# Ledger of designs, part 107: VHH binders against o75319

Target 1, 181 residues: o75319
Amino acid sequence: GNHIPERWKDYLPVGQRMPGTRFIAFKVPLQKSFEKKLAPEECFSPLDLFNKIREQNEELGLIIDLTYTQRYYKPEDLPETVPYLKIFTVGHQVPDDETIFKFKHAVNGFLKENKDNDKLIGVHCTHGLNRTGYLICRYLIDVEGVRPDDAIELFNRCRGHCLERQNYIEDLQNGPIRKNW
Key: E = the ipSAE of ESMFold2; O = the ipSAE of OpenDDE; V2 = 0.75 times the mean of E and O plus 0.25 times the DockQ between their complexes.

## First folded at step 7 (VHH)

Design z8 (framework vhh_6fv0_2)
Fold by ESMFold2-Fast, scan of step 7:
Structure z8 (fold): chain B 181 residues (1-181), chain A 119 residues (1-119)
Amino acid sequence: as target 1 above (181 residues)
Amino acid sequence: QVQLQESGGGLVQPGGSLRLSCAASGFTFSSYAMYWVRQAPEKGLEWVSRISSGGSSTYYKDSVKGRFTVSRDNAKNTLYLQMNSLKPEDAAQYYCARDTYYYDSRDYRGQGTQVTVSS
């Protein structure tokens, strides 16, 4: 399978760094085999991802891949200097507590190891929006004590697209804090 | 070859106790944080407890806090979960799992042990 994900072209490839955090969100990069189905300006390979991050004067220190597939690109398509973490996350439903816990552990571990630099945690799902935005906002709310509406607004502004799934938004605004991780 | 084998599940009445064990092999057990996760019928995986690599820090899901205690024996490559005051809602398949950080793209999980709480 070489099918472009539904609506993938509708989203900006990479958002901007979320100020006051180490997070940057983007849509899934597509390996070179997908390029035959894309115009040059639509291409967003792993190499393109790193070029766009560098153009913002930023540097990735970790990629967290939330897709439930390995078909879009392989970890070996990434520079060896950038760690890659796969958290298989099913779309549509709010991520379960185990998934939230894994995400928080990865972020906390990265921050401890990288307290002497300013490298970013890159997070993506297929569109870099719903699963990605949920987990980043959940971290900011539960760990950093950010107000839910402020976390959502910050993510939406920096990603350039608003969280779409109402059940995710509802859980962020009114759901329980998951403090035990 | 990474392997995790859970045991110690069974049938208890509400208010009863069980002690789960997880035998780890194929990796340096003492270098990884470990956790217990559970899955009830037709529900997603639910995180229950975490213990740091050295055993000094423990974390619990709010609904089990004060009732469950996680511990580990690094010399024996074994993880434990002491479950007290069991409730019907604790009935699930229980799994131990190796914590994932930025270097591991896979969630190493065992085959599980069944906990049933019935009156």
Scores: ipSAE 0.000, ipTM 0.142, lowest interface PAE 11.4, mean pLDDT 85

Design z9 (framework vhh_6fv0_2)
Fold by ESMFold2-Fast, scan of step 7:
Structure z9 (fold): chain B 181 residues (1-181), chain A 119 residues (1-119)
Amino acid sequence: as target 1 above (181 residues)
Amino acid sequence: QVQLQESGGGLVQPGGSLRLSCAASGFTFSSYAMYWVRQAPEKGLEWVSRISSGGSSTYYKDSVKGRFTVSRDNAKNTLYLQMNSLKPEDAAQYYCARDEYYYDSRGYRGQGTQVTVSS
């Protein structure tokens, strides 16, 4: 790539697993070409992601990439054993129903096929915060029946950063439940 | 190995029609719901349509509802998208995909078929 994403250094690379779920959130990994613009302790490559997950005694079974770009890393930079799903989402606006539907279906399919293991669903956007937090919380509210404030609190605590976009928070708290069918 | 090959794209004027086809191989086609998705230049991937494995249930993006019709021929392992009343906003690379909730995007997109709508 060319430039480090705005405010990318302000966020923790990887959160903790959200207890009671299979979710873990992180910021976008940056391929090796970005490392010349980073101090060693700031580097967060695809390899660094997997090392940090392993350090938590967790294992990734799926990565869902919510960024609107393919410039930060290539799917080929990931292990072949970990499925990669790209869902292009535009920042700043609440994800539309088609995006919410695709996210829910990806999660449900993963859980069905991985009921005999404890592998995690890794979700990221650029900062691993707003789009990431929205879709994870939307899933917990609509599919798992979690109370909106509880879903948001759980995400914020485990990510280590609070959802920042007021329109996302408002939709989660007061918006309609999306059945998507 | 899963193979999906799209065809039928081209250049049409606004209000025109195109029929897209997707030839599937390497899996039991009749066991999977299928999707049409599109990506316009500099835009994200958008869901367009979904059809159940047996063809009895269909889903459409609101902006294409009434204009597009998805269908399938399980005996021929082929998925179709009939596109009528095409608008400039429909111009995109069109891809077919099988319905796997956590489908790996590395194998998800073949080359697709290009649809251009211009006067």
Scores: ipSAE 0.012, ipTM 0.272, lowest interface PAE 9.0, mean pLDDT 85

## First folded at step 8 (VHH)

Design kd1 (framework vhh_etentamig_d1; at its last look DockQ between E and O 0.01; V2 from the best seeds 0.00; counts 0 for: pae O 10.6 > 2, placed apart)
Fold by ESMFold2, look of step 8:
Structure kd1 (fold): chain B 181 residues (1-181), chain A 119 residues (1-119)
Amino acid sequence: as target 1 above (181 residues)
Amino acid sequence: EVQLLESGGGLVQPGGSLRLSCAASGFTFDDYAMSWVRQAPGKGPEWVSLISGSGDSTYYADSVKGRFTISRDNSKNTLYLQMNSLRAEDTAVYYCARYEDSFGYFDYRGQGTLVTVSS
């Protein structure tokens, strides 16, 4: 069934807006069916996500869901109309160039369409850390020219947790710059 | 309890074709991505292919791209692997595996079905 994802409870629900960017990262919200397995303080629903963003005086303009599963919540569970995009991203391995391109394309499209507001791109995988951090940092490095270590440190600080997977960190620090199209 | 049961393995000549099936039970099948993993004699496991719960997204190892096709029938709780243009190097035990997104790897696999490609 609807088992709590491995280690999900160990992560802060929502990070802080990354200064100088339109990104905010969070762990996957869980639909109501998961809540019987959670203490009240452990709950993090789609509604909770939006409440926490509002508490930071921010607003989401896009949610990018990087999970390779459909069991956590449905887009219709979101409490308000916000664009939602699923980019199936395999965990454990560095995302392939097609996945990176889709992410860059989505971010660039959002920035064009939202140039007249300050809404944020919310990005999550299961934990809002490894796949999420990799793709955000890859965008900052390849598109905005941020130095790898600076991108990683900014993400880690704003997420509230450090990137964990060494193959991701190594690829960001020492891997090739990817095409932006 | 999660159960995965592979079938369809056998002996086939190089250039031949074979279709593997995996019957799944004990979980909501279409909520999970599913994978084929193979293990050749004396080697570690190789992730062959992956398909999303809806079937909308697929991934293949470079060694099998263009020759193998993963598919699923969610109404029958069944995963498939169509293997064409088989080579001796494809000889392995093939396992049906459930992908656990939070870990980025499989959490359950079947007992496997042997595919032997022999001249």
Scores: ipSAE 0.475, ipTM 0.761, lowest interface PAE 2.2, mean pLDDT 91
Fold by OpenDDE, look of step 8:
Structure kd1 (fold): chain B 181 residues (1-181), chain A 119 residues (1-119)
Amino acid sequence: as target 1 above (181 residues)
Amino acid sequence: EVQLLESGGGLVQPGGSLRLSCAASGFTFDDYAMSWVRQAPGKGPEWVSLISGSGDSTYYADSVKGRFTISRDNSKNTLYLQMNSLRAEDTAVYYCARYEDSFGYFDYRGQGTLVTVSS
């Protein structure tokens, strides 16, 4: 169906590159079929995503899609030059170790293969906030050794919205470090 | 219909203070991060400050850090910008914007209020 996700309109479409990282977060782009339910200024398509990234003088090198559904857009809607990775991530609950591992593995693989450029890792869930923020922060904390509060602050500042889920925040601040491969 | 109406602008001497207000209507105010942006004569738009929907997080451009304070009253659907230690280079039209980032992205912006800092 073409139902607009709840509160989707309430979030900034694209955040800023996180300084010192290759991450950029955004809300889920919606394919053309959703536009009939949106005002022109509310539309945010895969094409719009790339346009906005380009306007920031950045380039996407990878898209990690954390949504649990596939109804929002298709990989075919993206340029062939940008790899697309789906990591089905259940909302509202802290991602499990397998999900965290998959995310870390994808990020590390990308960084290994893209040392010669400055392309970004675009990460999104539905709103590009909670699941997205958690996994990015989890990576920064577990892999990069960033202090949890610093990671959260950095993400929030760059996304333009604060993490909302208390269980995510608490896990990041006080939860155990997840095992790296 | 989304509306943003800025007020509080005016003429002030260097070192002076001014408080801007933005009255918002036509949307659920506390669901949105809000920003102030400014545009000086002959210059492009400059992001000034952002505050999260809940008001728990605030961010500032380097040019205004320590001098400006963004705040909001969600019960009144109003955004504020307290400007202290004003400088000549702060002279600009100040806009209230919904979804504004440091790169100039927003979906709605008011008509602006002029702030002139001059001796």
Scores: ipSAE 0.007, ipTM 0.256, lowest interface PAE 10.6, mean pLDDT 91
ESMFold2 (binder alone), look of step 8: mean pLDDT 86; pTM 0.866

Design kd10 (framework vhh_etentamig_d1; at its last look DockQ between E and O 0.75; V2 from the best seeds 0.00; counts 0 for: pae E 3.7 > 2)
Fold by OpenDDE, look of step 8:
Structure kd10 (fold): chain B 181 residues (1-181), chain A 118 residues (1-118)
Amino acid sequence: as target 1 above (181 residues)
Amino acid sequence: EVQLLESGGGLVQPGGSLRLSCAASGFTFDDYAMSWVRQAPGKGPEWVSLISSSGDSTYYADSVKGRFTISRDNSKNTLYLQMNSLRAEDTAVYYCARYEDSFGFDYRGQGTLVTVSS
C-alpha cells in the first residue's frame, strides 16, 4: 500500500540551493494518498515542494527523480511547465557508470538550454540524501573540478543532512573520475 | 497479507537453464518494483536482479549480466527469472523480494533452491 518510506520523516523536506550551482536537493514528495498516514505538519506533497521552493525565491526548471519506484507520486502531479526526468537508480550501491553518465548528460543538457535563466535542477531520491548527494557531488567533482571534500561539505551543508553511506563517500573521495562522454 | 511464493528451482548441470517464478499476492503488484535476491551457503545475500513496476527498467548484478533475464507479468501478479548458462557459483537459495526504495526490500518469499552441479 501507501506506507511511508522508512525514516522519511527524519529529513528536511527541502534543502538550500547549493551556492555556485543550479542544484537543490529534497526528499521525495508524496502524493495525496499518503496524507492520511501523516500528521498535517509532516505532509510534503508535490505542491508543497513548489511552495517551499518559491519561499526560497527560487524556481525549479527540472526535476530529476532517482528513485527506483513510481509509487510516491506521478509526473502528472507536477506542473506541466517543469520537465520531469526519471533515472532509475538502485539505492543500496554506488551508481554505475551508465547512471552517472545519464545524470551528467541531463544536467549538462539543462544548463545548455537554460543559460538565460536561473532555474534550479531539483534532485531527489527517497530521502534526497545518499543517491542524490552522490550524483550531485560526482558531477561537481568530475565536471566542475571541485575537490571531493569540498563538494561533500557543500552538499551536506545545503541539504541540512550529511551523506550517510560510507561507500558513497569513499568513492567520491578516492574513486576514479568517471567519463563525461 | 503480503505473500511471495517462489518456484522453479532444482538441480541443473553447468551450462543448463532454469526459469524461476514468483507468485505475488496481498498487495498491488504493479505498484512495486520487484527483485530477485540469492544467498549461497556461507555467503551473505546478493542482489541478482531488479525490475521496475512497469518492467521498463531492469538491473542485473555483474555476475549474472548476459545470462539472467528478469521479467514480470502484472496481469498475473508474477515475477520471473530466466537463468541461462548456469554456473556452479550460481548455486543458492533464490528469493523473490518486493523492492523498497528506502532500504532494499520489505518482503521476501521462502525461497527456492537452485543447485548447479555436474
Scores: ipSAE 0.633, ipTM 0.832, lowest interface PAE 0.8, mean pLDDT 95
Fold by ESMFold2, look of step 8:
Structure kd10 (fold): chain B 181 residues (1-181), chain A 118 residues (1-118)
Amino acid sequence: as target 1 above (181 residues)
Amino acid sequence: EVQLLESGGGLVQPGGSLRLSCAASGFTFDDYAMSWVRQAPGKGPEWVSLISSSGDSTYYADSVKGRFTISRDNSKNTLYLQMNSLRAEDTAVYYCARYEDSFGFDYRGQGTLVTVSS
């Protein structure tokens, strides 16, 4: 169906590039069929995403879609030259080791193939906040050696919204380093 | 109108097998992840398994891992749960549920009863 995701309107469409990283986070863009349920100023389409990224003087080189659905938009709604990767991630739970591994593998592969440019990895779930923030922070902590509180602060500031799920925050702060890379 | 119709429940002895089916209609089935949820007598609902819209990714509760297999046939708009090595604690009403990424489970069927008893 065409129903708007719960609380989706309450979040900024796109965050800022996270300094010292290749990440930018955003909420899920919604294809044209959803716009009948939205005021014009509330719309955020795949085209709007790319326009907003260009307005920041940035360029996407990969989109990682963490939603556990196919209904929000289709890969063909994106420019064909932009790689797209779906990693089905269950909400409300700390992502399992297989999901964390897939995310790390995708990021590491991108960084290797894009070492000579400055393109960004766009990451989104439904709201671009909890699942997105968890996996970005998990990568920064486990692979880059960033302190948990520093990773969380950086994400929150650049997304423009604070991580909300306490179980995610606790796992990032006090959980084991994951050896998956 | 979203409609989820479970079938395949029944009486089975411990160690036995059953295959549950769920016929879906009223929505684009292959846009949604699907789940099985069960409710034992006198207990609250318990999540059992989840399968992604494409069938590419699956998730299982620890209590059923290795014994149950979730699958789907998007050409038939049907969700399945193969249940092997059944135990008394698996006795429950099993519900087919649609997963909505922003809400959790937004629709479920009427359920099908599975009874595992000597």
Scores: ipSAE 0.236, ipTM 0.625, lowest interface PAE 3.7, mean pLDDT 90
ESMFold2 (binder alone), look of step 8: mean pLDDT 84; pTM 0.844

Design kd2 (framework vhh_etentamig_d1; at its last look DockQ between E and O 0.42; V2 from the best seeds 0.00; counts 0 for: pae E 6.3 > 2)
Fold by ESMFold2, look of step 8:
Structure kd2 (fold): chain B 181 residues (1-181), chain A 118 residues (1-118)
Amino acid sequence: as target 1 above (181 residues)
Amino acid sequence: EVQLLESGGGLVQPGGSLRLSCAASGFTFDDYAMSWVRQAPGKGPEWVSLISGSGDSTYYADSVKGRFTISRDNSKNTLYLQMNSLRAEDTAVYYCARYEDSYGFDYRGQGTLVTVSS
């Protein structure tokens, strides 16, 4: 049931907005039932997420959840005004082209609908690092034309932790540019 | 101690079928997605399939789509792989692996050998 995800305590809850983009990355928030296993300073609930975003003078306009489970929090714990999208993403293989396309489509749709505001796209997997970093960087490379090394450096700096999985890093640096539709 | 014990491997002719099982212990089985990974002689490991903790979501490598079916019985702490229409290139040691949602596979079993040959 309500066990804390492995190494979840080791990661900063929320990163910083990535300059020049609409992205912010964070680790999975945990609903109140997990808090009995956490020290007060370790807690990071859905409410804490929105408070931390507000502390940065930002606002979320979309949450993209890349995990395979719903046990961490319920979408109903989020404000009704914030759209929520789940994209099941395998964490051990480079995401397939269909998954990458779904992510790009969601981001492009958000940018079109939110062109007149500064709301952010929040992206998370369990730790907000490997799958999250890969898909954000893949978007920046394929859609915005950012150099792979620049995208990776930007993500690492703003997340506060470096991408860890070598196969993701190699695919971003040396893999093919993917079709955007 | 986390333990994963695969069984059901063997020798089969091309076009045949096998059903693999993996008995899990030492952890809360239904909290974890589970996976099959295979390794052919002289080659690197190849991911085969993944199933969510509840069993409601599955994913397959393109090489096995339509031929293999992953399933689980959480009341018996057991993971399964039904392999149909087997081909010579399916020959490998098949490992049951526990999936940690962000980091991949943190535990695997000893494996069970599947040989597809006439």
Scores: ipSAE 0.020, ipTM 0.344, lowest interface PAE 6.3, mean pLDDT 88
Fold by OpenDDE, look of step 8:
Structure kd2 (fold): chain B 181 residues (1-181), chain A 118 residues (1-118)
Amino acid sequence: as target 1 above (181 residues)
Amino acid sequence: EVQLLESGGGLVQPGGSLRLSCAASGFTFDDYAMSWVRQAPGKGPEWVSLISGSGDSTYYADSVKGRFTISRDNSKNTLYLQMNSLRAEDTAVYYCARYEDSYGFDYRGQGTLVTVSS
């Protein structure tokens, strides 16, 4: 099944690097088998992802895939030089502590190992917005001490789209800090 | 055409066990995460469990954790739900659903009724 994810076309393929961070968010790239269902200008493949990142004069150092599906693309579709991490994350509900911890751990590990470069952490779910935005903001809030509203605003501005899920926003603004260990 | 057919439902006493099955056809089964959703009388649908296409990841609702086990056999295009220590509140129609990452699920079966009663 190569059906295009719902509303996938509505979102910008790639956001901008979040200033002061190593994060960049994007919607899920789709493997070649999806292209037959897309207009040329709508296509966004793994290759297109890297081209767009390069156009921003950036380089990906890690891809974190938060989708709970494996049908969008295969890790083999990515350059071997860029690590790929899958964190199966259920949509629509606030990620649990385990998921949050996995994400934080991955980010911290990357930053520790990549102090000598400026490579980015690319994060995506299906639309690269809600789950993606929540986890990035959760990290900024819990680990970097950023004010919730500032984190959300920064993400929204850089992604080019605003977080949509009220439960995510509410948890970020008023929820407890999650353990970092 | 995507088809999902549930089976294994029935009447069981509290503390009992049931094993549900779902036969899938009309799509590449292992490309999709699959889920069980249930709906009790007078209540809205509830996610029960989710399993990734490869089976490497599973999710359970808090209400069923430790009691239910989701699994799949991709060689048989079949999804399973082992339900142990059943409770009255588990009474519901259980649906097999093909997971859609963007909004939940895009296909589900007709469901199988599970009744837990003494």
Scores: ipSAE 0.809, ipTM 0.899, lowest interface PAE 0.6, mean pLDDT 95
ESMFold2 (binder alone), look of step 8: mean pLDDT 84; pTM 0.847

Design kd3 (framework vhh_etentamig_d1; at its last fold request DockQ between E and O 0.91; V2 from the best seeds 0.76)
Fold by ESMFold2, fold request of step 9:
Structure kd3 (fold): chain B 181 residues (1-181), chain A 118 residues (1-118)
Amino acid sequence: as target 1 above (181 residues)
Amino acid sequence: EVQLLESGGGLVQPGGSLRLSCAASGFTFDDYAMSWVRQAPGKGPEWVSLISGYGDSTYYADSVKGRFTISRDNSKNTLYLQMNSLRAEDTAVYYCARYDDSYGFDYRGQGTLVTVSS
């Protein structure tokens, strides 16, 4: 069996668009096989994700999946019109420089190709919080020049949950700027 | 019932090589990243290496980069660790561990002892 990710039920499915950015964060949607273990109101499938984005009057132009597994859903369960990118990100530790670079490269590529629309980059890890918040904030700090505390505050407010892992928070606040190339 | 069975440990001279194996059963092997964790005498556990379910991403501790290679054969439900250029500091019990993306390490085997000495 497919067990529900630890504490997954405790998190809001989808956040709000982060003002002044192209980001929206959400927890991992779960394929139908997981629904045997969920009450109907707890379900959050790939289809539910897209319905909730539409309810916010937004549209996804890219999904970046940061989980270190492929068991939660398959890319073919997403609409063919929405690009999907997997960036394997080890949990519980600050992402390494290669992972940060891949994320920056993906975001910069999206912004270049989508300069004439307002589609969003959807980013998720398991809970849409710690790995997701870290990489979004790292991008805003290193590429956009946002102050660390401002990036963290913006993410927390729009996600609807505060970043929880102290090592991530300390690295964002006090760690070095990472190279953008 | 998840089972992880390590093998391949033993005594080896400094500079030598060993290959560890881990036979996995009781779960869909390629759904999970797999890891090697070692524990030296009197020390805490150290995360040595990690490989994604399909083998397309790997991680190594700095202490073993360039010397150790993690791999997997999903058709045989087997995880491997090739250890080259072994040093005395590599002496430890090596555990095969399953990595759950949300939980971390949730299952491990009984371990296999690697001793590097003259």
Scores: ipSAE 0.558, ipTM 0.810, lowest interface PAE 1.8, mean pLDDT 92
Fold by OpenDDE, fold request of step 9:
Structure kd3 (fold): chain B 181 residues (1-181), chain A 118 residues (1-118)
Amino acid sequence: as target 1 above (181 residues)
Amino acid sequence: EVQLLESGGGLVQPGGSLRLSCAASGFTFDDYAMSWVRQAPGKGPEWVSLISGYGDSTYYADSVKGRFTISRDNSKNTLYLQMNSLRAEDTAVYYCARYDDSYGFDYRGQGTLVTVSS
């Protein structure tokens, strides 16, 4: 059957809103079929995601799924009111320019369409850390002009876990700016 | 038990074509992205191509773009690699590998040898 993603239990389910941004990062929620392999307190479903977001007095306006699999949950498991965007992103390697562009485009589109509210952009990969953190930081650096170290620190603090992949960190700190169009 | 079995390798002349297959078993095939990796003599492994569970996304190494096509038939639990316009530098053992999004490439087959020579 469905096996729990490796190290998935090691990460906090949901981070905090990143101050000054509309971003919130979380680990992948798992559909009901995974529950039989988890202790009740370990469960984190799409429903649980929304409950936790609500507990923070926030509301999701968009979910960006960066995983390269579709086995974790179905878009149908999400409320119809929250758009879902899949950006297939391979782990462990720095996302390519196309992936970065897709992410930026999605974020910019959301911000343009949601100027009248304060809904959040929820971003996740499997653990909601490395791919997620890279792309969020890449956006902050390239689009918002944030210093790389500040972006990384902000993400790490809000996610409750630090970016782990040195290649991601190195690219953020010393890599070239990626075009925004 | 996860099993991956490659087939279709062989000797082919430059400019020729070859189609590799990988038969998968022991897991839900469409839950996983699948990949082809090759290793040439005296060289390290090279990631050739990747395809998502339902084929919605594909990736190719620059060295094979425009020449190779990755595909899958989930009804048959089979991964394919169509190789066209083969070159001598494509000579390698080609491995089928499963990609787990949390772990990475966690299983691979025994490989099939592709030799491109005049």
Scores: ipSAE 0.865, ipTM 0.923, lowest interface PAE 0.5, mean pLDDT 96
ESMFold2, look of step 8: ipSAE 0.449; ipTM 0.750
ESMFold2 (binder alone), look of step 8: mean pLDDT 88; pTM 0.879
OpenDDE, look of step 8: ipSAE 0.754; ipTM 0.874
ESMFold2, fold request of step 9: ipSAE 0.524, 0.500; ipTM 0.791, 0.775
ESMFold2 (binder alone), fold request of step 9: mean pLDDT 88, 88, 88; pTM 0.879, 0.881, 0.883
OpenDDE, fold request of step 9: ipSAE 0.863, 0.864; ipTM 0.922, 0.922

